# VH-VL binders against q0atu2: the designs that were tried, part 166

Target 1, 119 residues: q0atu2
Amino acid sequence: MLDKKARIRTSREYRNVFEKGKRLSGRFLIIYYVENALDNNRFGFITNKKIGMAVIRNRIKRQLRAIVREYQGQVKNKHDIVLVARAGIGKSSFEGMEKDYIAIMKKAGLFARNANKID
Below, E stands for the ipSAE of ESMFold2; O stands for the ipSAE of OpenDDE; V2 stands for 0.75 times the mean of E and O plus 0.25 times the DockQ between their complexes.

## First folded at step 9 (VH-VL)

Design q6 (framework fv_dusigitumab; at its last look DockQ between E and O 0.73; V2 from the best seeds 0.74)
Fold by ESMFold2-Fast, scan of step 9:
Structure q6 (fold): chain C 119 residues (1-119), chain A 122 residues (1-122), chain B 111 residues (1-111)
Amino acid sequence: as target 1 above (119 residues)
Amino acid sequence: QVQLVQSGAEVKKPGASVKVSCKASGYTFTSYDINWVRQATGQGLEWMGWMNPDSGDTGYAQKFQGRVTMTRNTSISTAYMELSSLRSEDTAVYYCARDLGYDSGEFYFDYWGQGTTVTVSS
Amino acid sequence: QSVLTQPPSVSAAPGQKVTISCSGSSSNIGNNYVSWYQQLPGTAPKLLIYDNNKRPSGIPDRFSGSKSGTSATLGITGLQTGDEADYYCGTWDSSLSAGYVFGGGTKLTVL
């Protein structure tokens, strides 16, 4: 799990990312991202009712936080990033979500070092 | 069988625009990005950008930013690359290629179109 | 001028072994997996190797890949005349322009 300082907490902070940020879509994820004026990165997570029941949405959210935590050190500093799960994410495996995250973060120019899982 | 079939050769004047098409078949068109790569005669491969056929999102190489536009028409499984303000140094073979990045987290091009020759001459 | 450096040409006799190098930096080869593409004269490139060392279905095992640090190598054993082609390495570059980059290409001549 992510530390509290690495999480976007308020609706105002989410609105800032959605309104001022750039957007990139993957197969299972959409990211919105903007540079911040802080010393660290912050992440937000959105799972919509279209994904499924609360138990499924909660599982997806936990899995996305785990993925973000694992790759936290690869992300270029000073960004607010919101991950929005697409409706089809419920059909994906954990590995499928992870690969989608890596691909979109690389395309966004947000991965700086050791972004891949080397053998 | 996966195929990418490109439009025919084009001859253009300097300052014109060219739009190359790439028709996909044998797979779900919206599941994989299409990348565009060009190659001048006797020279190496040069990456131009990627296009997500599901979302319409694009990413362009800095050299082409402002001159290239990549689009698609999902109803006919066709990707397009339009290059404007053509110069003689844009004379090249232009390829489309399918990218497996979403499946792997790593980018590589498993199937390529046959290429479209674009000649820019006065 | 390309971001990834390959020798412009290599040559060997039929049945011999040849290696083609591809040298980059931490922002590309050091941080991402490497692919290799074969281009026969007058044709589109064809994927030979992906994920540093994996072969697509239909590529014979005499083609191999490896990666160490910021460099990658394509190995070809049992050379055949049909292997005469240009060979390109390619990878993602996470530097300023975040995009795909190719090596300058290596022309293989089977003597």
Scores: ipSAE 0.757, ipTM 0.903, lowest interface PAE 1.1, mean pLDDT 91
Fold by OpenDDE, look of step 10:
Structure q6 (fold): chain C 119 residues (1-119), chain A 122 residues (1-122), chain B 111 residues (1-111)
Amino acid sequence: as target 1 above (119 residues)
Amino acid sequence: QVQLVQSGAEVKKPGASVKVSCKASGYTFTSYDINWVRQATGQGLEWMGWMNPDSGDTGYAQKFQGRVTMTRNTSISTAYMELSSLRSEDTAVYYCARDLGYDSGEFYFDYWGQGTTVTVSS
Amino acid sequence: QSVLTQPPSVSAAPGQKVTISCSGSSSNIGNNYVSWYQQLPGTAPKLLIYDNNKRPSGIPDRFSGSKSGTSATLGITGLQTGDEADYYCGTWDSSLSAGYVFGGGTKLTVL
């Protein structure tokens, strides 16, 4: 699980990201990202009923948190990032989800240029 | 089979704009980003940017920001690249290319259009 | 000029082996997989190698790729006349201005 300080927790924090942040869409994910005034990055996760039953939504959320946790050390500093799961994510593999995340984050320019690649 | 078919050659004057099209077939158009790469005569390849046909999101090389616009018409599986304020150094062959980033997390172009020659001369 | 550095030209006789180097930095080759493209005269580029060392279908095993640190290498064995072309390395760059970058290209001449 992500550190408490690395999580977007309040509605106000989420709203700020949606209103002021940039948006990029991948195959399974949409990310909203904006610079913050902190010394750390914060991540938020959104799953909706279009994905499927609560059990599925919770699984997806756990998987996304696992992915974010694995690559969090490579994310550029001072960003609030919200991951929104798209409807098709329920049928994706973990690997597919991970690759989608990586691709989106790279195109967003959110990976640190001096970070080591994780294979 | 996957194909990217581009529009024909263009001749433009300095200061004008050019819009090149790239029609995709043989795959789900909205599932893969389209990239644009140009090559001046006798020169190397130069990446211009990417466009997500599903969302319309784009990412442009810094060199072309403010001057390039990448769009798409999903109903006809066609991507467009418009370059404005043309100058002589924009004379080049322009390629569209399919990007497999979302499939691999890494970026490479597995299919290319045949190229569109754009000549900018007074 | 180019973010990735390649030798401008290489040459060898048929049947010989050639290598083409591609040098970058941590933000590109160091953090991302490298691809190679072959461009025959008057044609569009063709994907030759992806993910550092993988060949698309139809690419003979005479072509190989490798990556170490911030550098990549394309190897061509059993050189054939038809291999005469320009070769470009490419990869994603994770710098502040994220995007794809190409090498300057290498002209391979078969003697």
Scores: ipSAE 0.809, ipTM 0.928, lowest interface PAE 0.7, mean pLDDT 94
Fold by ESMFold2, look of step 10:
Structure q6 (fold): chain C 119 residues (1-119), chain A 122 residues (1-122), chain B 111 residues (1-111)
Amino acid sequence: as target 1 above (119 residues)
Amino acid sequence: QVQLVQSGAEVKKPGASVKVSCKASGYTFTSYDINWVRQATGQGLEWMGWMNPDSGDTGYAQKFQGRVTMTRNTSISTAYMELSSLRSEDTAVYYCARDLGYDSGEFYFDYWGQGTTVTVSS
Amino acid sequence: QSVLTQPPSVSAAPGQKVTISCSGSSSNIGNNYVSWYQQLPGTAPKLLIYDNNKRPSGIPDRFSGSKSGTSATLGITGLQTGDEADYYCGTWDSSLSAGYVFGGGTKLTVL
């Protein structure tokens, strides 16, 4: 998993990204992102209750965290990034979420290194 | 079968704008981005930007930032590219192309429109 | 010039083999998969190779692609007069101005 330093944790931190950040939509994900004043990236994850019950939302969050961890070394530093699951994400595969993440991160200009898996 | 059909040739004067259309058929229009690429006579291909028909999000090549606008009308499966403040250097064939990036995480253009010739002359 | 460098022209006799190179950098070819496009005279480009070495349906196996480091290569065997075209490599560039980039194009002449 992402360590504590690499997580957006408070409502205020999330609101800062939504208020000041840029937004870009993929097929299954929306990302919001803004430059921060830290020496590292931070990631946040949102699954709306309309996606499904808690077990479904927790599975999606775990999958998204795994994807982010896999590519974290390739992400341009000093950004707060919130991944918002779109309504249709529950029907996607892990690979489908992964491809979507790669595509939107490239289009956002947030990949600075090799976009392939790190591990 | 996937098809992208573009609007006809245009002749414009410097300083004017042009809007090229690209009508998609044979697939779910909102599932794939449309990209625009131009080619001046005897020159290579030049990428202009991408547009997500579902969200309306765009990303433009730096060279065209501020002069290009890419839009769509999803009810008629049509993408548009508008280029403003035209100059003679904008004389080119303009192509729309379908981008499979969301399926693969890698970008490539599997289907292209037939091209629209835009001539800018005084 | 173009971000991706291709030779301006190549030629070979019918039935022979030719290769077309495409040189880039770590921000494009090094980090992203490469595609190739064929443009016959007076026509739109057509996808020839994607994901470095894969052919879309309908592209004969005498067209091949490969990638090594920051360079990509298009191979064409059994050359036919109908292969006379301009060939472009393309890929995503992950640099500060993130976007798609093409090579300058290579004109293939079949003598």
Scores: ipSAE 0.680, ipTM 0.890, lowest interface PAE 1.5, mean pLDDT 91
ESMFold2 (binder alone), look of step 10: mean pLDDT 92; pTM 0.950

Design q60 (framework fv_dusigitumab)
Fold by ESMFold2-Fast, scan of step 9:
Structure q60 (fold): chain C 119 residues (1-119), chain A 122 residues (1-122), chain B 111 residues (1-111)
Amino acid sequence: as target 1 above (119 residues)
Amino acid sequence: QVQLVQSGAEVKKPGASVKVSCKASGYTFTSYDINWVRQATGQGLEWMGWMNPNSGNTGYAQKFQGRVTMTRNTSISTAYMELSSLRSEDTAVYYCARDLGYDSGSFYFDYWGQGTTVTVSS
Amino acid sequence: QSVLTQPPSVSAAPGQKVTISCSGSSSNIGNNYVSWYQQLPGTAPKLLIYDNNKRPSGIPDRFSGSKSGTSATLGITGLQTGDEADYYCGTWDSSLSAGYVFGGGTKLTVL
């Protein structure tokens, strides 16, 4: 689990990321991200009904949180980042989601390239 | 086989815009990013930006922010790079190049277009 | 200006070994994978090495790459006249204005 300080918790905070942030799309994930005025990173997770039933959405959220937690130390400080799962994510493997996350974060300039082992 | 084929040479006046095309074949166009790299005569390679053909999202080098626009037409597997407010310093060969970032998490250019010469002269 | 520093030129005879250095900082080479590109006169660049030391299919094993700290090295053994080209290192720069950066290039002359 991510620490409470590392989670985007309120609708207002999510809205700020969507309105002021940049957007990047991967194969299975979309990220929205903006620099914050804090000294830490915060993450939000969105899985909509187009992905599947609640059990599928909850599995995806759990897997995405695990991926984010694994690479948390490699993310540049002072960012609010929202991950939105795309409809096709329900058929992806954990490794597929992980690779997509790493690729999109690196393109956003939020990761050092070799901070993450992909294989 | 994978190919990126670019449009032909352009001659422009200062202040004009140029739009270079890059036609992809031999792979699923929407699965890989397209990057643009230029090279002025006798000088080194300079990265300009990337474009995700699936989403249309882009990222531009700071130097080109506000002058460059990268787009695509997925129905014809073609990427475009438009550079506006041209200066003599923009005289260069412009390359498109494929990025496997979404497949492997790495950022490198495995296939390149042949290049498009753009000459800006008065 | 090039963010990554390469020697402007290197020269050697056929059959010899050369190394080409590429020096950067912690925000680029220090924290990221390095790639190398070969550019023959009048042609587009060609990927030679990726992820520090990996070769694409079709690149002979006499080309090698390595990285240590904030520097990377391209090694070429058994030099051939067809190796005469410009060589560029490249990597992601993880600074706040992040983007891909290239070295200034090294002209290899095979004497």
Scores: ipSAE 0.006, ipTM 0.577, lowest interface PAE 13.7, mean pLDDT 84

Design q61 (framework fv_dusigitumab)
Fold by ESMFold2-Fast, scan of step 9:
Structure q61 (fold): chain C 119 residues (1-119), chain A 122 residues (1-122), chain B 111 residues (1-111)
Amino acid sequence: as target 1 above (119 residues)
Amino acid sequence: QVQLVQSGAEVKKPGASVKVSCKASGYTFTSYDINWVRQATGQGLEWMGWMNPNSGNTGYAQKFQGRVTMTRNTSISTAYMELSSLRSEDTAVYYCARDLGYDSGEYYFDYWGQGTTVTVSS
Amino acid sequence: QSVLTQPPSVSAAPGQKVTISCSGSSSNIGNNYVSWYQQLPGTAPKLLIYDNNKRPSGIPDRFSGSKSGTSATLGITGLQTGDEADYYCGTWDSSLSAGYVFGGGTKLTVL
């Protein structure tokens, strides 16, 4: 699980990212991102009821958090990043979600060249 | 400051269509879903559907399926709800409302438009 | 008929406390967060409570929410004449044919 300090937790914090941030769409994910005034990155996740039943949403949420945690060290510091799951994500594989995450983060300029490698 | 401003009152004959607008300001329009809720005179709130302004995807309540169409124009941050084949029972105040979804299980309307009165009479 | 059941009316004197119930099923309240909306006469609804028990900025702490099983409750203490309104609970319905659902509404009269 992501550390508490690495999570966006309040409605106000989510709103700040949506209103002031940049937006980039992938196949299964949309990211909103903005530089913060903290010493660390924070991540938020939106898996709206429109995606499906609670069991599906909870699975997607766990898988996205695992992906973010795996690549956390490759993300440029001092950013608030919100991942919004698109409706089609429920039909995606774990690998498909991971591939989309890496691609969108690289396009945003938030990822290093070697993000695809373990360490 | 977040605002949703709706178009003015409409009077329509049975069988006509009505198109209500909802102009958003004070936030990134494409980041939040717009929902439509109606209220007949002296009655309760009735959810009609949601529209994702980024994708254009929609989900309609079964009762309105086939008669309602929800769209948007992102260049002017405006959502639309069109209801066709109007009947006297469609006489109501129609509201747009913003939906701020978070992690799974969170779905509520934090900001509402002022409402548009639609009267269907001969 | 509403998917969520509320009492049609409730009344009390200024300074008193009232409780408004909202009863559903496992597909709605049982599996989802509940919100409450206040509608003053002639106005649009206003969000009063979200995520079962949280207040938006500007909502006084005399308004509270709770949820247990398939039922939710709105509590209002220190009643004021300005609280006269219709109150609606709302939640997502996870069944195949449903979306967002509202209770039938409760008219609060401050005597």
Scores: ipSAE 0.006, ipTM 0.571, lowest interface PAE 11.8, mean pLDDT 84

Design q62 (framework fv_dusigitumab)
Fold by ESMFold2-Fast, scan of step 9:
Structure q62 (fold): chain C 119 residues (1-119), chain A 122 residues (1-122), chain B 111 residues (1-111)
Amino acid sequence: as target 1 above (119 residues)
Amino acid sequence: QVQLVQSGAEVKKPGASVKVSCKASGYTFTSYDINWVRQATGQGLEWMGWMNPNSGNTGYAQKFQGRVTMTRNTSISTAYMELSSLRSEDTAVYYCARDLGYDSGEWYFDYWGQGTTVTVSS
Amino acid sequence: QSVLTQPPSVSAAPGQKVTISCSGSSSNIGNNYVSWYQQLPGTAPKLLIYDNNKRPSGIPDRFSGSKSGTSATLGITGLQTGDEADYYCGTWDSSLSAGYVFGGGTKLTVL
């Protein structure tokens, strides 16, 4: 689970990322990202009704948080990043979500080359 | 203490525009979004849109798109809502409200202006 | 019509308990946290409950909130004459871009 300091929590902070940030779409995920003035990265997670029932959306959120935590050491410092799940994500495997996350983070230039993965 | 103070009552003719102001005090104006909500006499609350005072970016309810404009002047900590092409059904009390929520799915309004009555009559 | 359905009125005597329901769909209440607002006659609304069941500073514990599926409930115990007001539920509707929706409101009369 992500530390409280690594989570985007307020609706205002989410809107700031959407309005000022850059957008990049993957197969199952869209990321919005912007540099912050903090010492750390913060992540937000959005799963809307197009994903499915609350139980499915909550499962997806938990899995995305686990993926983000696993790779947090590879993310370039000082960014607010919001992950938005696309409708098709409910049919994806955990491995499929992980692969999509890695691909979009690399495309965004947010993965530092040779950064350490947290095991 | 946090306060949102709105401009006074307005009487307008159909087809005119009205611009309501909302002056913020007691907090950092650019740190919280301002929303606009209206209420016709004897009716319920109706959300109109939000405005980010730091960026100037806005989001409007579909019903009001094309007629509403939300702006701000950061030097005087004041938000504005302008509604054009007024009709009799626009007669209502208009409120500004500060947005304080957790996560993008959690929106709520912790402080409200006192309201501005706008009457549209021919 | 309002997207969220509330009963138009509810009434009880001082000291009694009342509950006010708020019914929506998966795109609003089922997907998001619910807030409740109290509007005393002639005044602006006041935040009463946020995040389904949390109270702002200054709101007495007589007021409580809960959510189950696509419905939310506001509970008021130890009813007082000063509780006569209109009560509105509110939440974000994920079917609309950046949209907030309110219930139709419930008039509480203390007999």
Scores: ipSAE 0.006, ipTM 0.562, lowest interface PAE 11.9, mean pLDDT 84

Design q63 (framework fv_dusigitumab)
Fold by ESMFold2-Fast, scan of step 9:
Structure q63 (fold): chain C 119 residues (1-119), chain A 122 residues (1-122), chain B 111 residues (1-111)
Amino acid sequence: as target 1 above (119 residues)
Amino acid sequence: QVQLVQSGAEVKKPGASVKVSCKASGYTFTSYDINWVRQATGQGLEWMGWMNPNSGNTGYAQKFQGRVTMTRNTSISTAYMELSSLRSEDTAVYYCARDLGYDSGELYFDYWGQGTTVTVSS
Amino acid sequence: QSVLTQPPSVSAAPGQKVTISCSGSSSNIGNNYVSWYQQLPGTAPKLLIYDNNKRPSGIPDRFSGSKSGTSATLGITGLQTGDEADYYCGTWDSSLSAGYVFGGGTKLTVL
């Protein structure tokens, strides 16, 4: 579960990310991202009606939050990132969503080496 | 409990500026946007703009662009709305209101201040 | 001047039902969630309904909301004298140059 401080909450902040951010498309996800003036990352999630019924959209939103939470330590600090689910995501597995998220974040250059994961 | 407490009534002359305050308590001030809504005498509710207390970012309704400024002081959990070049039609009750948003990008106002009456007289 | 159209007034007797309409367009109600606010005389507005049809804690189930296409409706059943108030719908306008918009308000009189 993401802390409230790590979530983009307002319509105006979502609009700021869309208007000023960069866009990158994956197979099931589109991300919009922009640097912020905070000391932390914030994430937003959009699941539109093209995905399916409210029950399906809410399930996907919960699963995306879980994926983001799991990998948040690898994300470069000081970014607002909005994940937009594409219509086809409703047929994807949790593993499929996770792989797409990792791929798109790496392609965007948003994943950083974690200094605490010394092997 | 969540509470927004606004400054007291103001009487101003045409051409002056007024600055209304809104002190938040009972929640994390920087986690919720503050919106300003006015109600001119005998009229309905009119949205003026939003202010994000964490970033300082603002967005103003086109009607008020160039006359309104929204700011905050995070050390005292207080939001401010300043309206300049006052005219008689600016006579209104001014409200601050908290925006929950909740990860959906949608906007609605769950808690409101008590209102500040601003009277602009000749 | 309001982008969202409401009837200026509605009235009914205690115990009866009223509905208040709110009409907009695809850029506002058609693509966004609608909220409803109650304003008792001399008081600040109070949130009655959010996300089209949800009630905050403390709002009785006599109040309900619905949305169809570009219009929304507030329903009030079992009318009480204490329901006399102004009622406003509100939503976000999704156009890049607009923000939050309110309806013109409806004065409810309990006869």
Scores: ipSAE 0.006, ipTM 0.563, lowest interface PAE 12.3, mean pLDDT 84

Design q64 (framework fv_dusigitumab)
Fold by ESMFold2-Fast, scan of step 9:
Structure q64 (fold): chain C 119 residues (1-119), chain A 122 residues (1-122), chain B 111 residues (1-111)
Amino acid sequence: as target 1 above (119 residues)
Amino acid sequence: QVQLVQSGAEVKKPGASVKVSCKASGYTFTSYDINWVRQATGQGLEWMGWMNPNSGNTGYAQKFQGRVTMTRNTSISTAYMELSSLRSEDTAVYYCARDLGYDSGEFAFDYWGQGTTVTVSS
Amino acid sequence: QSVLTQPPSVSAAPGQKVTISCSGSSSNIGNNYVSWYQQLPGTAPKLLIYDNNKRPSGIPDRFSGSKSGTSATLGITGLQTGDEADYYCGTWDSSLSAGYVFGGGTKLTVL
């Protein structure tokens, strides 16, 4: 699991990212992202009814958190980032979701390469 | 055509430093990271680190932290790897390699230099 | 001291098929993409497979890759004498010692 301090928790915080952030679409994911004033990154995860039943949505959400956690050390500091799963994500593999995450984060300019790609 | 051309063989004494160069041509030098990999005689490949030629940012394998420095000169499309405090076990062929980049989704080394033999002996 | 385990050698006759395994853990193969490299005697390595199963331009479809859990496999069909080489798997390790890691290498002999 991601630490509590690294999570976007309230609807108000999500709204701020949606209203003020930039948007970038990948194959299975959409990200919204904005600089914050906290000196650490926070992540939010949205899996809506379009994805499927609650059990599928919860599985996808868990897998996305695992991916984000693994690559957290590569993300440029001071950002609030919301990942929105697209309808087709339910048929993707863990590997496919991971690849899309890496690609979209690099395209957004949010990834910096370093020797410590860690949680 | 993409090409990476490395400097010639070096013979060094223990405790010395060696600086290997890697000149890139056939592509935009600043668009692809350069990695350094070494191989002792009859042994396997060992990754040393990466260098971003646009930003100058680097990441080194833990084993080489404090002894390796990776730099570049963008005006001549050349990457450098300097290894200090040389020991006999640093005797190896040193390769530079271009990272396939963003589109690979992870590290993958699509073009390699010819290698530079570094011999550390008394 | 390789983090990724490969068999030290494999052999087969021309026209046959071989598979080379690469075994790791969740912090490397389990959560990252695998690449495969061919090294002919006296030469620099050459990329054969990236992104678990993709071939760069110019690599024939005789070479294939796959990944399952914490293991990856390189397959070579229609074996040719020119395939005699050392083969290395490679991937990122996302543990605290983070960095790119190679397997110990497999010597392929075509008899």
Scores: ipSAE 0.007, ipTM 0.563, lowest interface PAE 15.1, mean pLDDT 84

Design q65 (framework fv_dusigitumab)
Fold by ESMFold2-Fast, scan of step 9:
Structure q65 (fold): chain C 119 residues (1-119), chain A 122 residues (1-122), chain B 111 residues (1-111)
Amino acid sequence: as target 1 above (119 residues)
Amino acid sequence: QVQLVQSGAEVKKPGASVKVSCKASGYTFTSYDINWVRQATGQGLEWMGWMNPNSGNTGYAQKFQGRVTMTRNTSISTAYMELSSLRSEDTAVYYCARDLGYDSGEFPFDYWGQGTTVTVSS
Amino acid sequence: QSVLTQPPSVSAAPGQKVTISCSGSSSNIGNNYVSWYQQLPGTAPKLLIYDNNKRPSGIPDRFSGSKSGTSATLGITGLQTGDEADYYCGTWDSSLSAGYVFGGGTKLTVL
């Protein structure tokens, strides 16, 4: 799992990301992201009632944390990133969530590798 | 120039497995996901799955789960798709294709291999 | 069956305009960007349109795309004999069968 220092836990820190950060939407995920003054990345996760029952929301949150941890080393350092699950995520497979995460992080320019566009 | 070159045609007996290769050139292999798509004779396109060449992670279509394995060898910029327990209905042309995964999650396939014909017959 | 519905065939004369439809649902076209692929006889598919209406480098502007609600359309103007091919729409499906889905394909004949 993600250790304590890699997690956004306080309302103030979440608010900072929403107010100062950029927003990018994927199929199942929205990310809000901003450069921080720390020496590490921090991640936050939001699953709201529109997604489904608590059992579904808790499964989604666990799966998203697992995905984030898997790719943690590829993320450009010194960013606070909040993942917000969209309503349709409850119907996604684990692989679908992972692919959407990879796509949106590359699109944001937050992954270490350079991705080229068709045009 | 971006190019995906696939291995040659295969003829297999029912119950066998087949492993198709896809060699990438003209770009950074680890920077784009590889997808596999098949097409039975006279039929449409059917997506099989994706493979991330950097991490090795994969996602497979439900229909192929348990029979397909997608791997890569980064030292030679080559992707592989192995399909086991072959049946006559697996007779098809198999394509590898690069995707623009960062394009909002809809993953358009911008470059395709030439295709590998796999024939399964008794 | 294909998740996305296309007419099986369409035909027109050289110089004419043709449109090919692709119909889906809210879980695919209604909520995602659409791509179009051209497959000339005996060849691999080629990306024609992505993000509903964008062309890759090298694709002439006589090819266009659009999307409205749960349907997408590929338009081809100034038809040429070299346009004879199968055309496929494609997108992501966010339902329980999450994954990439293609339309059934449309054979374009230039008479």
Scores: ipSAE 0.007, ipTM 0.571, lowest interface PAE 11.6, mean pLDDT 84

